# Ledger of designs, part 1: VH-VL binders against DNA polymerase type-X family protein pol4 (pol4)

All scores and structures are predictions.

Target 1, 98 residues: DNA polymerase type-X family protein pol4 (pol4), of Schizosaccharomyces pombe (q09693r1to98)
Amino acid sequence: MKILASSTNYVLHNRLSNSQYEDARSKIVNFGGEFTNDAAKADYIFVNYSQINRVRRELRTIGTPLETCVSCKLIVKIDWLNEPKESLTPGNPYVIWH
Structure headers, positions and changes below count from the first letter of each chain, unless a header shows other numbers; Kabat numbers aren't used for antibody chains.
F stands for the ipSAE by ESMFold2-Fast; E and O both for that by ESMFold2, at different seeds; each is averaged over both directions (binder to target, target to binder). V2 = 0.75 x the mean of E and O + 0.25 x the DockQ between their complexes.
[cut] stands for letters that were removed.
Atom coordinates printed by the task and the answers are left out, and those that the model quotes come from them; centres of patches stay.

## First folded at step 4 (VH-VL)

Design g10 (from a8 with heavy chain V104R; framework fv_latikafusp)
Fold by ESMFold2-Fast, scan of step 4:
Structure g10 (fold): chain C 98 residues (1-98), chain A 122 residues (1-122), chain B 108 residues (1-108)
Amino acid sequence: as target 1 above (98 residues)
Amino acid sequence: EVQLVESGGSVVRPGGSLRLSCAASGFTFDNYGMSWVRQVPGKGLEWVSGINWNGGSTRYADAVKGRFTISRDSAKNSLYLQMNSLRAEDTALYYCARDTIFGRVEDAFDIWGQGTLVTVSS
Amino acid sequence: SYELTQPPSVSVSPGQTARITCSGDALPKKYAYWYQQKPGQAPVLVISEDSKRPSGIPERFSGSSSGTMATLTISGAQVEDEADYYCYSTDYSGNHGVFGGGTKLTVL
């Protein structure tokens, strides 16, 4: 079915315009996912970064350190949402942390 | 191959209307935002209008607000610009461009068409 | 209204470094992009997100951004690099695209 079915998703707003953020949110819903405003509740966190250490710092700044995020499964590069063809697994090139 | 092909440019009188089309191929059209960018012959580039992936959000440059309407048709993989109340200052080559929303700031354009010329004169 | 400011022209000798600047108050929080346009052709993206070089763009092209100024650098400019260069970004809201006025690069 839908490629994000049964997932709860968060988009890290940093390095995105308000329109890009809303487009990402809409695409997540269109692909079958649920959206959350709380990174600590997300299965997948979408980010406009390639380096995990930058993501760690940004998440800590908004009160959701990766070290304390029990629900967090994957950190995914936002551009995966342009052409999602392959499931999100640790081996996916767009996954930068698991 | 990824490409954008514009059409519809013509000579039109001031106050007239014209509809531009852009046919997209070689990529999943519905996953991308699209924009229109114009260029007066011999002058610089000017962003005109943008539309998001599902058509739910549109944006316009102040110079064209209230006169131009951007739209898209997923079934035809096509982008449109309806131009009303045309003025001499709207004379330009109009480019269709693909927005790279993810991995880049909105309205960054990685694929451009060849352009279609609009001339507003008597 | 918000604008990006570029010098109208820059001239360098072949093999020398060309630097084209773009200034705008929103650049500390918004990415800059650079486009090359040759006569009769559509623009080509040469630098994305301040400093990233797209695939196929020669390594002599680089970009940087600091405060309110973005810079396109062409190290060892060649005659084939003669073109108009435009910076591009969005305004503070992200709702409007903004191009700089363009810089004509001459390699003499």
Scores: ipSAE 0.006, ipTM 0.660, lowest interface PAE 9.1, mean pLDDT 86

Design g11 (from a8 with heavy chain V104Y; framework fv_latikafusp)
Fold by ESMFold2-Fast, scan of step 4:
Structure g11 (fold): chain C 98 residues (1-98), chain A 122 residues (1-122), chain B 108 residues (1-108)
Amino acid sequence: as target 1 above (98 residues)
Amino acid sequence: EVQLVESGGSVVRPGGSLRLSCAASGFTFDNYGMSWVRQVPGKGLEWVSGINWNGGSTRYADAVKGRFTISRDSAKNSLYLQMNSLRAEDTALYYCARDTIFGYVEDAFDIWGQGTLVTVSS
Amino acid sequence: SYELTQPPSVSVSPGQTARITCSGDALPKKYAYWYQQKPGQAPVLVISEDSKRPSGIPERFSGSSSGTMATLTISGAQVEDEADYYCYSTDYSGNHGVFGGGTKLTVL
């Protein structure tokens, strides 16, 4: 599937099991994306939405200013990787911050 | 209801400058990336430049990099293209187009303006 | 630099199926989009993400992509479908938009 082709992606390790984290990484690669361990370089940041307040704090601590999209970041619920139906646009219900 | 209206096209000498404008209406401008696409009369389409939803990221075709600057003004719902060091090869109709996502997998132009003509000649 | 290749022209009779191809090495990893342009008008998106038809586009338009080739198909072409057709995608980096050279469809 081409849906993440040429994207650079980061998975926030927030309340994810090691298997969930590795599964997300594998799916990103399978959908044509590249994985990075540097959130500042990512186009999409995948997060566990059930912990939204903690996610907001952790995003601030990694030093990525979301109000200035220097890398065009979208914050995406990790659940989207299980059944991607539509592109990651502002109207997509899995996109929680853009 | 959804409209993009370009302006600023003119005749200019090689080495000159022009600033193109695009006025957006009928949608939430800040939710979309925007692009400029040009077309030499009688020829094909060529992507020129793109900008993300808040203006923090810009991309340029190699042919215009270093000469053109894309920008946007959220308060005015407007997109701009500052063109410097113009060459005869820049002669074209310039379209303003709405991207669903700029710099990502899906750079689809779903809404286009009618274009503004730029002629670079001696 | 990376390019998308289309035939310069395709001709069909009314009611026949028109097929327009677009070839590019990055197409296995990148979506293709199709635009219709009639003389004096801005382009219109007729196929999104390889195969999706936008609202308002007639059912006779369809798209597909396999390997390095994307195809626009117009089943039962009508005279009103005469236009230039462009495929569009990004290069491997995703940082540059790329249009094919365009195909003139003649229906007569």
Scores: ipSAE 0.006, ipTM 0.574, lowest interface PAE 15.3, mean pLDDT 80

Design g12 (from a8 with heavy chain V104K V105Y; framework fv_latikafusp)
Fold by ESMFold2-Fast, scan of step 4:
Structure g12 (fold): chain C 98 residues (1-98), chain A 122 residues (1-122), chain B 108 residues (1-108)
Amino acid sequence: as target 1 above (98 residues)
Amino acid sequence: EVQLVESGGSVVRPGGSLRLSCAASGFTFDNYGMSWVRQVPGKGLEWVSGINWNGGSTRYADAVKGRFTISRDSAKNSLYLQMNSLRAEDTALYYCARDTIFGKYEDAFDIWGQGTLVTVSS
Amino acid sequence: SYELTQPPSVSVSPGQTARITCSGDALPKKYAYWYQQKPGQAPVLVISEDSKRPSGIPERFSGSSSGTMATLTISGAQVEDEADYYCYSTDYSGNHGVFGGGTKLTVL
C-alpha cells in the first residue's frame, strides 16, 4: 500500500540540496505518488521551510498564478517524507498550510 | 563506459513527422532524467524537452509544446522524441542528454550524445 | 520569454584569467550550470550547481553566483580552452530549461 497513491506532488526546489531534492522525488514515487513540475497541478507542495511567509514569497516567484488557488492545496514540510506515519490532511503536524 | 547514441534524423517537408531515438548504455537508465537539446548548425543551444526517471513527469519548451512528445522505455534503455507538425524553425542537430542525480535533476546534463540532424525543408 | 544573457565574445592571452558572465532574474533562486563546446563536438559540463567542478574538469575552472549574475572563471587560460561557453538554468517555474546565448572565448 502506498501512502501517496492517487496524489500529484510538487517539490519546491529553492535552497534545497540536490541530494535532498532527488531523495524527495524518489520517496514520492516509492510511496505511490505522481510527480509534477507544475505547482498549480499539485495536490501537495513539499517545502523545506517552516514559515508560511517564506513559502508564500517563493510560490509567487515560480511564475504561476498560485495566489489564486494556493488555498486549494496542502503545503507540507519535506521532512514528512522521511517517516510518513499519517495521511496528509490539515490536521497532520507536517502540514503548515491548507 | 556511459554512452548515448541518437538516431532518426532525416530530411522532411514542413508539416511532416519524425521520431528520434536515443539508446543509452553503461549506466542504470532508470536512475536518471533525460532531455532533448537542439542546436541549429553554427548557432546556440536550445532546451527542447525533459522527462523524469520513471516517465511520470514531462516538460516542453514553449516552441514545441503541443507538437512534440517525449517518452522513454526502460526495457530498451531508450529515450524518444515524437515530432509532429514540423516547421522550418525545427531544423537542428538534436542531442540526447542525461540529467545528473548529484546535480540539479532535470537539465544538469553531464553526458551528451553525438546528435542526430533534422532538416525541415520544402 | 525568460532569457539568460551572456556577452557574445571574450578574448584573453594565454595565462590570463577569463571571466564569462550570465545574467538572469531567476538566478538568485535557481542554480547555474556551465557547458563548454568545441567545434564539431557535443557540449561538456564544466561547472554544476553554481560552483561545483565535475570530476575530470581542470582546477583552473571555477564558478560563482551572486544575485542575478553567475560567473565562469578560467584562471590561467590555455589555448585548448578556446571554445563556446553556455550557461544554463531554469526559469522561475522550473518548468523550462534555458540556455544563455553563448560566449566565444578566444585565447591568443
Scores: ipSAE 0.000, ipTM 0.569, lowest interface PAE 15.8, mean pLDDT 81

Design g19 (from a8 with light chain N95Y; framework fv_latikafusp)
Fold by ESMFold2-Fast, scan of step 4:
Structure g19 (fold): chain C 98 residues (1-98), chain A 122 residues (1-122), chain B 108 residues (1-108)
Amino acid sequence: as target 1 above (98 residues)
Amino acid sequence: EVQLVESGGSVVRPGGSLRLSCAASGFTFDNYGMSWVRQVPGKGLEWVSGINWNGGSTRYADAVKGRFTISRDSAKNSLYLQMNSLRAEDTALYYCARDTIFGVVEDAFDIWGQGTLVTVSS
Amino acid sequence: SYELTQPPSVSVSPGQTARITCSGDALPKKYAYWYQQKPGQAPVLVISEDSKRPSGIPERFSGSSSGTMATLTISGAQVEDEADYYCYSTDYSGYHGVFGGGTKLTVL
């Protein structure tokens, strides 16, 4: 078990349902993370994996904040928040891409 | 301006090897995953292989797994397919295609090259 | 060996509605895409994410998906719409691309 850095910024993709969004926000704050709606400030982007193709399609749009530094962010399955036992690294099963 | 140009297709004997290349231009190559899709002339489309934006993750169709290797070179804006232990059923036109930004999960391909023909014949 | 199933051919008269179906067990969970291919040409994406029309695609093209079946609809088919149409999706893992067998559309 590792305490998440309080300065770590998270952003939730808008393809989450309202209930998943609120639940994820509460869990992030409870684990010592900072919630943000600013993709440019985020270190992790949590996505609903069942909608991953929708998320990818939106990120293809030229002019999105994520296109300017896609390599700077981890794309993570939202389900990690239900079982957050290990750090979010490229070896973690919930990390889709780094 | 946005284009993909394949090359390297040739006639090869069964058991032989061949390397295909795809030159990308007109878009930020390093932002996108890439794939190879093949088509036997007059027949249907078959996805072959995919690679993510930085080359750290690759995926293969069962028919080619262990024989083909997909790779990319950011400095040259190029995608490659190394084909080993070629079989008659690998005969096809091979298309280079642009995948989504991350390319780990295969999605729709919106930009396609003209294709390069590979014939495996004795 | 996950497969997407399409009819091999569909025929309509000019101005009639053409419907091409695509069946697959993972379609309730995965998006369907549709490609048009004319002889000697690379495929062109005509429908994205079940029902979205890419820029430049005529309004007569539409798509839908319900349960295990996706449908491409061409309302008021034109002679220039004659082509092979392929549905495309991924398997349940999302890591393997799968094309349907293709449907040849004939517009008399």
Scores: ipSAE 0.007, ipTM 0.597, lowest interface PAE 12.0, mean pLDDT 80

Design g2 (from a8 with heavy chain N31Y; framework fv_latikafusp)
Fold by ESMFold2-Fast, scan of step 4:
Structure g2 (fold): chain C 98 residues (1-98), chain A 122 residues (1-122), chain B 108 residues (1-108)
Amino acid sequence: as target 1 above (98 residues)
Amino acid sequence: EVQLVESGGSVVRPGGSLRLSCAASGFTFDYYGMSWVRQVPGKGLEWVSGINWNGGSTRYADAVKGRFTISRDSAKNSLYLQMNSLRAEDTALYYCARDTIFGVVEDAFDIWGQGTLVTVSS
Amino acid sequence: SYELTQPPSVSVSPGQTARITCSGDALPKKYAYWYQQKPGQAPVLVISEDSKRPSGIPERFSGSSSGTMATLTISGAQVEDEADYYCYSTDYSGNHGVFGGGTKLTVL
């Protein structure tokens, strides 16, 4: 399925093994998305975290100010890539920031 | 064994320069933010500077901004503090401290070195 | 500049409860941390994120935070708990680490 068609996607590598990171990248491409290594250019940022405060802290350390473009970024739990049944919208339970 | 070992402290004249080093071992250095914290003998703790995991973001206390530069070297598992334009009030024991795995100063420092003494004599 | 305020000293008898306070305007939105420092030694983290006790820290140590005040509580203080205690947090921006002035705990 192409549920990420026309999206640019970033995976926060922290808390992922290299295998998990590459698996996430492969799934993004398989679902029709493009990968970027620059979180500032991403539409969706995939993270292995449950709470937004940890994500905000980590994004700041890699130079991505979340506050400058809240509406441009959906922060998504990486588990969504295992079962992407529903589109990524603010109402999706895997979306932890919008 | 998780360990931080500071070095480079000495006696210098006001206006002089000094470079402190901190050697890290026993953990994956590149996963952690690092900070320098100083303490005048017999007095309180003062945060000096912090750097994130990859060196892309640095923070400084107002008292040292423009004079001190924090840096790190992944290949050497080392943290540095370049101190320029030293003043008498910079006299202190300088501690190297490990921040959390994802933070710069927003979380606690859980591992500390023994400190290295810097004395600025006027 | 932003400051964390602690009392300079607290005295208790062995077995009594010691309470050390830390006041700061950003504490409603920022975690407080507590460090113990004994003479000639590096600081030791005794309370993390307002109330979490790190592994190896005795159960008599606890922390809490309400509004602009964080509190370190040592229930049944022991002589070996004599030390300087520092609270630590960040300013509102999160860009500066801030230590309180320290509290000397005497257990006599």
Scores: ipSAE 0.006, ipTM 0.585, lowest interface PAE 13.1, mean pLDDT 82

Design g20 (from a8 with light chain Y92S G97W; framework fv_latikafusp)
Fold by ESMFold2-Fast, scan of step 4:
Structure g20 (fold): chain C 98 residues (1-98), chain A 122 residues (1-122), chain B 108 residues (1-108)
Amino acid sequence: as target 1 above (98 residues)
Amino acid sequence: EVQLVESGGSVVRPGGSLRLSCAASGFTFDNYGMSWVRQVPGKGLEWVSGINWNGGSTRYADAVKGRFTISRDSAKNSLYLQMNSLRAEDTALYYCARDTIFGVVEDAFDIWGQGTLVTVSS
Amino acid sequence: SYELTQPPSVSVSPGQTARITCSGDALPKKYAYWYQQKPGQAPVLVISEDSKRPSGIPERFSGSSSGTMATLTISGAQVEDEADYYCYSTDSSGNHWVFGGGTKLTVL
């Protein structure tokens, strides 16, 4: 079973080039996840930010405030996709919100 | 232990060909883009070529376009640089380097090999 | 297009602050990275994304970027910090990544 199996995933485009965004999307699919272009449907949101307050502002700007996201389980630093050795749990150092 | 080991550097005549290899270990090779960076002894660094994580995209410096070909082999965890129509100005130490973010050649490099010396002379 | 410009050399005494600059017109919109290279050795990434210090890099190393200039600062330079330092970012088009010409740091 692949490490992102049964998950729906969104990538916050901010701070990524188009090439980096497409590589992140391809890696998510390669790791068994489904990709969505709607953050409100995501289990996991991948971001190129280290601080949750900046992510909250960006998500609010695109109309998906974290407070109203029923599906959202984790906000994950995008560089986890480079070496996804450990599963995404709240204790994972790449998880910045749960 | 993350490691990159280059090989294949040699003395070749102008117009000749040479293939460099880079063996990767200690990380998941297929998750990273890779690059070749060269340095003329005593001079600065020059990026030569890059390949993304799955081999679907390659980029080349203008000085080597049409002469060099970058490739990778997932089964062998190896990166290659095929160098054709070599010129005196290609004389340099060639480094293998790992991209820091998502396998794109435009990203910075966090891990470098020791380098392999290529000398083009008659 | 404009390339990244660095001073060819900087000299400081042990314990003094060294500042190495990198100028490029794309720096307001693109990250700068800094590499250290000691004689006979491969380059080492010492600053990532303008100001981030990678794990294992001493706290005396810091980076900043303002307008068209990025700066590497070594507070309390040590003799072992003698090396060539290269910035890495884009040319003026923002499409091609290039190394600066390098700065030789002497600590004596």
Scores: ipSAE 0.023, ipTM 0.656, lowest interface PAE 6.5, mean pLDDT 85

Design g22 (from a8 with heavy chain T100S E106T; framework fv_latikafusp)
Fold by ESMFold2-Fast, scan of step 4:
Structure g22 (fold): chain C 98 residues (1-98), chain A 122 residues (1-122), chain B 108 residues (1-108)
Amino acid sequence: as target 1 above (98 residues)
Amino acid sequence: EVQLVESGGSVVRPGGSLRLSCAASGFTFDNYGMSWVRQVPGKGLEWVSGINWNGGSTRYADAVKGRFTISRDSAKNSLYLQMNSLRAEDTALYYCARDSIFGVVTDAFDIWGQGTLVTVSS
Amino acid sequence: SYELTQPPSVSVSPGQTARITCSGDALPKKYAYWYQQKPGQAPVLVISEDSKRPSGIPERFSGSSSGTMATLTISGAQVEDEADYYCYSTDYSGNHGVFGGGTKLTVL
């Protein structure tokens, strides 16, 4: 079973080139994940962590509660898609919020 | 013009097999997931199976798991549904439908074919 | 098995507002979509992602979703809007597409 099987995934496009965005989408699909245009409905939200201070506001405006969550989602550094070795759980070093 | 054209529907006996085809034109076929949706004449819609853009991920309704196989051929811009061990309850009009960009069952079906009728009877 | 529940029929007079509901426990996490199907025709997507109207769909069609219920609204229904309407979404896992049982809209 692929590592993102049964997951719904969102990629925060802001601060990514179109090439980086399409590469991330392709990798998510290749790892068995499904894609969504609504971050609020995603299980995993992939972000460019190198610009996290600039994306924090955007994460809040797309309906994800970074401070306290009722239904917590995993916010994941997009770099994880380059060499995924461990499942996406709160203990994974690429998971920045849960 | 974006269109999907199904073919292959026929009358078959219970336990028989059929392969449905769907020819896509007017869009970049390899950028989209595709699905099969069926409808018993006069009844509701039922999602049957889906496949992502490169064929690496497939999904099936519980009613058809192990009997049906969805596949695609990028060189022919075509989607297929191989139906084995057919049952009377598989009698329906079968639509092919365009799913989301790259994913499977991640968005609406925005383009539908006209459907091809499959009748399973003795 | 996961189901989306719709009323089997809704009747309105021309010019009245028709409301068709769709209930499902996964709708707080999953988008709802609405299809119109007229006799002998393939379904047509009339509302995307809870509330978005595709190009070419009349302004009188609108959608909303709140909690476990999605609603299709046709303001000032016309005789040409007579059709079967289906909601569509996915189950909790996102691995299965799920259609509601359909609602027959009569405009008389």
Scores: ipSAE 0.006, ipTM 0.587, lowest interface PAE 14.4, mean pLDDT 82

Design g23 (from a8 with heavy chain T100Y I101L; framework fv_latikafusp)
Fold by ESMFold2-Fast, scan of step 4:
Structure g23 (fold): chain C 98 residues (1-98), chain A 122 residues (1-122), chain B 108 residues (1-108)
Amino acid sequence: as target 1 above (98 residues)
Amino acid sequence: EVQLVESGGSVVRPGGSLRLSCAASGFTFDNYGMSWVRQVPGKGLEWVSGINWNGGSTRYADAVKGRFTISRDSAKNSLYLQMNSLRAEDTALYYCARDYLFGVVEDAFDIWGQGTLVTVSS
Amino acid sequence: SYELTQPPSVSVSPGQTARITCSGDALPKKYAYWYQQKPGQAPVLVISEDSKRPSGIPERFSGSSSGTMATLTISGAQVEDEADYYCYSTDYSGNHGVFGGGTKLTVL
């Protein structure tokens, strides 16, 4: 699975800090994930769970970054990184589909 | 029950050293970033240092950078703050706090201990 | 040197709406959080992520953020809400935690 973890390719991550990206990156690697900076190749986008409603509202208003992010198909609750999972699926309670 | 219990606060002379400890219980310690926050009695809160879930990333306030070292021990579910070259202005109640999610500093602190008092006095 | 600015004190009568502000240049890009602290006690998180109320916090507490200013609102303030309130956020880099100077709320 490919996970987008770079704010440079996902403009709606404006409120994620460098330390949050570093921490998410470490946890994802620990669970066997791979990273990509190309949103079109990403299977999942990690956002701060607490910001999920803001990200959804912003996706509705700006359009252009949304097309690229939609190709990633998934916004995953960052809380998932606190609980070991074997895989990310639509049925996982920490997975949000758009 | 989710708990954080600080210990190690004492009276020390300027230039001295002290190590604070924080024992965590009631949650999966390794899933959370942790921080130290201090408060001079009767004054406001000041963030001191933070560490991520696996200890691979640390952050420090400018006032303590180069003098304090934050660390954690997952086998003991414990957080530490090694304080060197102590100054009078380091006198404060030191709180251990759990980061709301997994971030270092960016997420707010949802669980706090009761604090341990450090007094730097000659 | 980044700072969050709060008024040192706010006074209201019981049943009035209290508003406590927090100003900082990074607030358009960074979440604000609010803590309540009573004498001799550790701080309690009362508002997370600008406006989210944690489980167990009374509905009279609400938060908002617009531009460089975050606001904590206590509707129908009660005597038991008397406390020091601190806003918290990070600087623009996200590398430093920053507390506001604190606001003493008096309800009389």
Scores: ipSAE 0.006, ipTM 0.609, lowest interface PAE 11.6, mean pLDDT 74

Design g24 (from a8 with heavy chain V105T E106Y; framework fv_latikafusp)
Fold by ESMFold2-Fast, scan of step 4:
Structure g24 (fold): chain C 98 residues (1-98), chain A 122 residues (1-122), chain B 108 residues (1-108)
Amino acid sequence: as target 1 above (98 residues)
Amino acid sequence: EVQLVESGGSVVRPGGSLRLSCAASGFTFDNYGMSWVRQVPGKGLEWVSGINWNGGSTRYADAVKGRFTISRDSAKNSLYLQMNSLRAEDTALYYCARDTIFGVTYDAFDIWGQGTLVTVSS
Amino acid sequence: SYELTQPPSVSVSPGQTARITCSGDALPKKYAYWYQQKPGQAPVLVISEDSKRPSGIPERFSGSSSGTMATLTISGAQVEDEADYYCYSTDYSGNHGVFGGGTKLTVL
């Protein structure tokens, strides 16, 4: 039904324009998710990166090291929001960290 | 399977108006941003306008801002371009193209229609 | 206004490597894309995100980007590769799409 139901979601702004960031935010809400401006509160973090080590670096610069993030469950490539057909599990090809 | 079909191109006089349509099929229309790209016969490509997945955000090239309006209708799986105050410089083949909600990554248009010709002449 | 600059033409013999460049000040921070257009046809995406080849595009096509320059490379160019090639990116804001002027590739 609502593929992001009961999830809290964060979008890493890096490599996105302001309009793309707002598109991602609105799409997350449309798919049933809650949006947060605090990465440390997120279940899922959407990023415009394919390599996890770059994401780790960026999250450290905003004060949310992935290694110490208790709430963080998955790092997901932002492109998943274009056609979200499969649920977000560690086996999903858009998931780059769990 | 995945297809975009444009219509509405015609010959009009300067100062006239025209509405272009693009019918989408074979994909979930509401999940994608859409754009109009034009090409003067024998010349290069020029991006004209874009609209995000839900129609809440629109973007325009400086050359058409204030004269053209992009819109979409999810119930009809259709994209539109309302063209007002047309100028000779607007003469071109107009393509409908599918982009994504993330222009910095995939504002690469992966699906194109065949185009519809707009000629603005006296 | 922001521009992407390409050479107007490139010529190679069949089997040779063709290289088409695209220069733009925002390319260090924005992805480049490459389109192939044959006469009377709509453009076809041949390279996405600087270097990714879409499904169905022959292996001889590759892309790269370094600093303010993106490059499309066609290794072992074939006669059927004759076409106009356009690079595409966005300006710094990401709100405007920008095409390069196009490069006519001749394989003779």
Scores: ipSAE 0.012, ipTM 0.662, lowest interface PAE 8.3, mean pLDDT 86

Design g3 (from a8 with heavy chain N31R; framework fv_latikafusp)
Fold by ESMFold2-Fast, scan of step 4:
Structure g3 (fold): chain C 98 residues (1-98), chain A 122 residues (1-122), chain B 108 residues (1-108)
Amino acid sequence: as target 1 above (98 residues)
Amino acid sequence: EVQLVESGGSVVRPGGSLRLSCAASGFTFDRYGMSWVRQVPGKGLEWVSGINWNGGSTRYADAVKGRFTISRDSAKNSLYLQMNSLRAEDTALYYCARDTIFGVVEDAFDIWGQGTLVTVSS
Amino acid sequence: SYELTQPPSVSVSPGQTARITCSGDALPKKYAYWYQQKPGQAPVLVISEDSKRPSGIPERFSGSSSGTMATLTISGAQVEDEADYYCYSTDYSGNHGVFGGGTKLTVL
């Protein structure tokens, strides 16, 4: 069973090049996750940010404020996808909000 | 149900210190940024300080930077403002206010307390 | 330092449209918010993110922002709308909250 099995995942395009975005999408699929274009439906939102307040602002610019995200459980630094060693739980250092 | 209650306002002498508290209830406190806003009686609103959801980022108005410290305690659902080196111009009603989720300063204050009065006089 | 500029007062007759402006150079890139404050009371958020009405705010309140100016509009102003109105935003850096000087609305 792969590390993102049974998860729905979204990648915030902001601050990513097109190649970084496509690489992240490919890694999500390769690790067993499903990709979505609707952040509100995601279990995990991958971002190229270190601070949660910036993520909140950027999600708002695409019409997906965090306060309306029913399924937005974890905001995760995109770098986790390079070497996913530990599952995504609130204690994971790549998780910047839960 | 959503409520903010300030306390700690008092009369203090110039150069003194005071700690204000704000007790939050009726919402998930650790999801929201919080701010302190002050108002001299009969005058306008002035933003004083803000803190993000987890306390990892704080912001201060230039007038108070280096003298005031904002902090929060999620276990107690409480926000604090430690005020040092108080000046006559710090005399004001101090409001506790809720920023929208995760942010600090960059969003609105949708819930306000009733304020606590700080008077700095000799 | 960065300031938001409002007129000190606006007067309208009951049923007329009141318009309160807020000017600031960062407003093209930053949201404006509007607060109503009545004597002895805490401020109440009446417009969020330039134009969004919070739940419970009467439909006669609306907001807009264009360039360096945000506008609060009260269509068919009522006597109970008499209050001080403050705009709020951040400076260019996003590091400081900034309130306008306030506008006293008189409905007579």
Scores: ipSAE 0.006, ipTM 0.625, lowest interface PAE 10.7, mean pLDDT 87

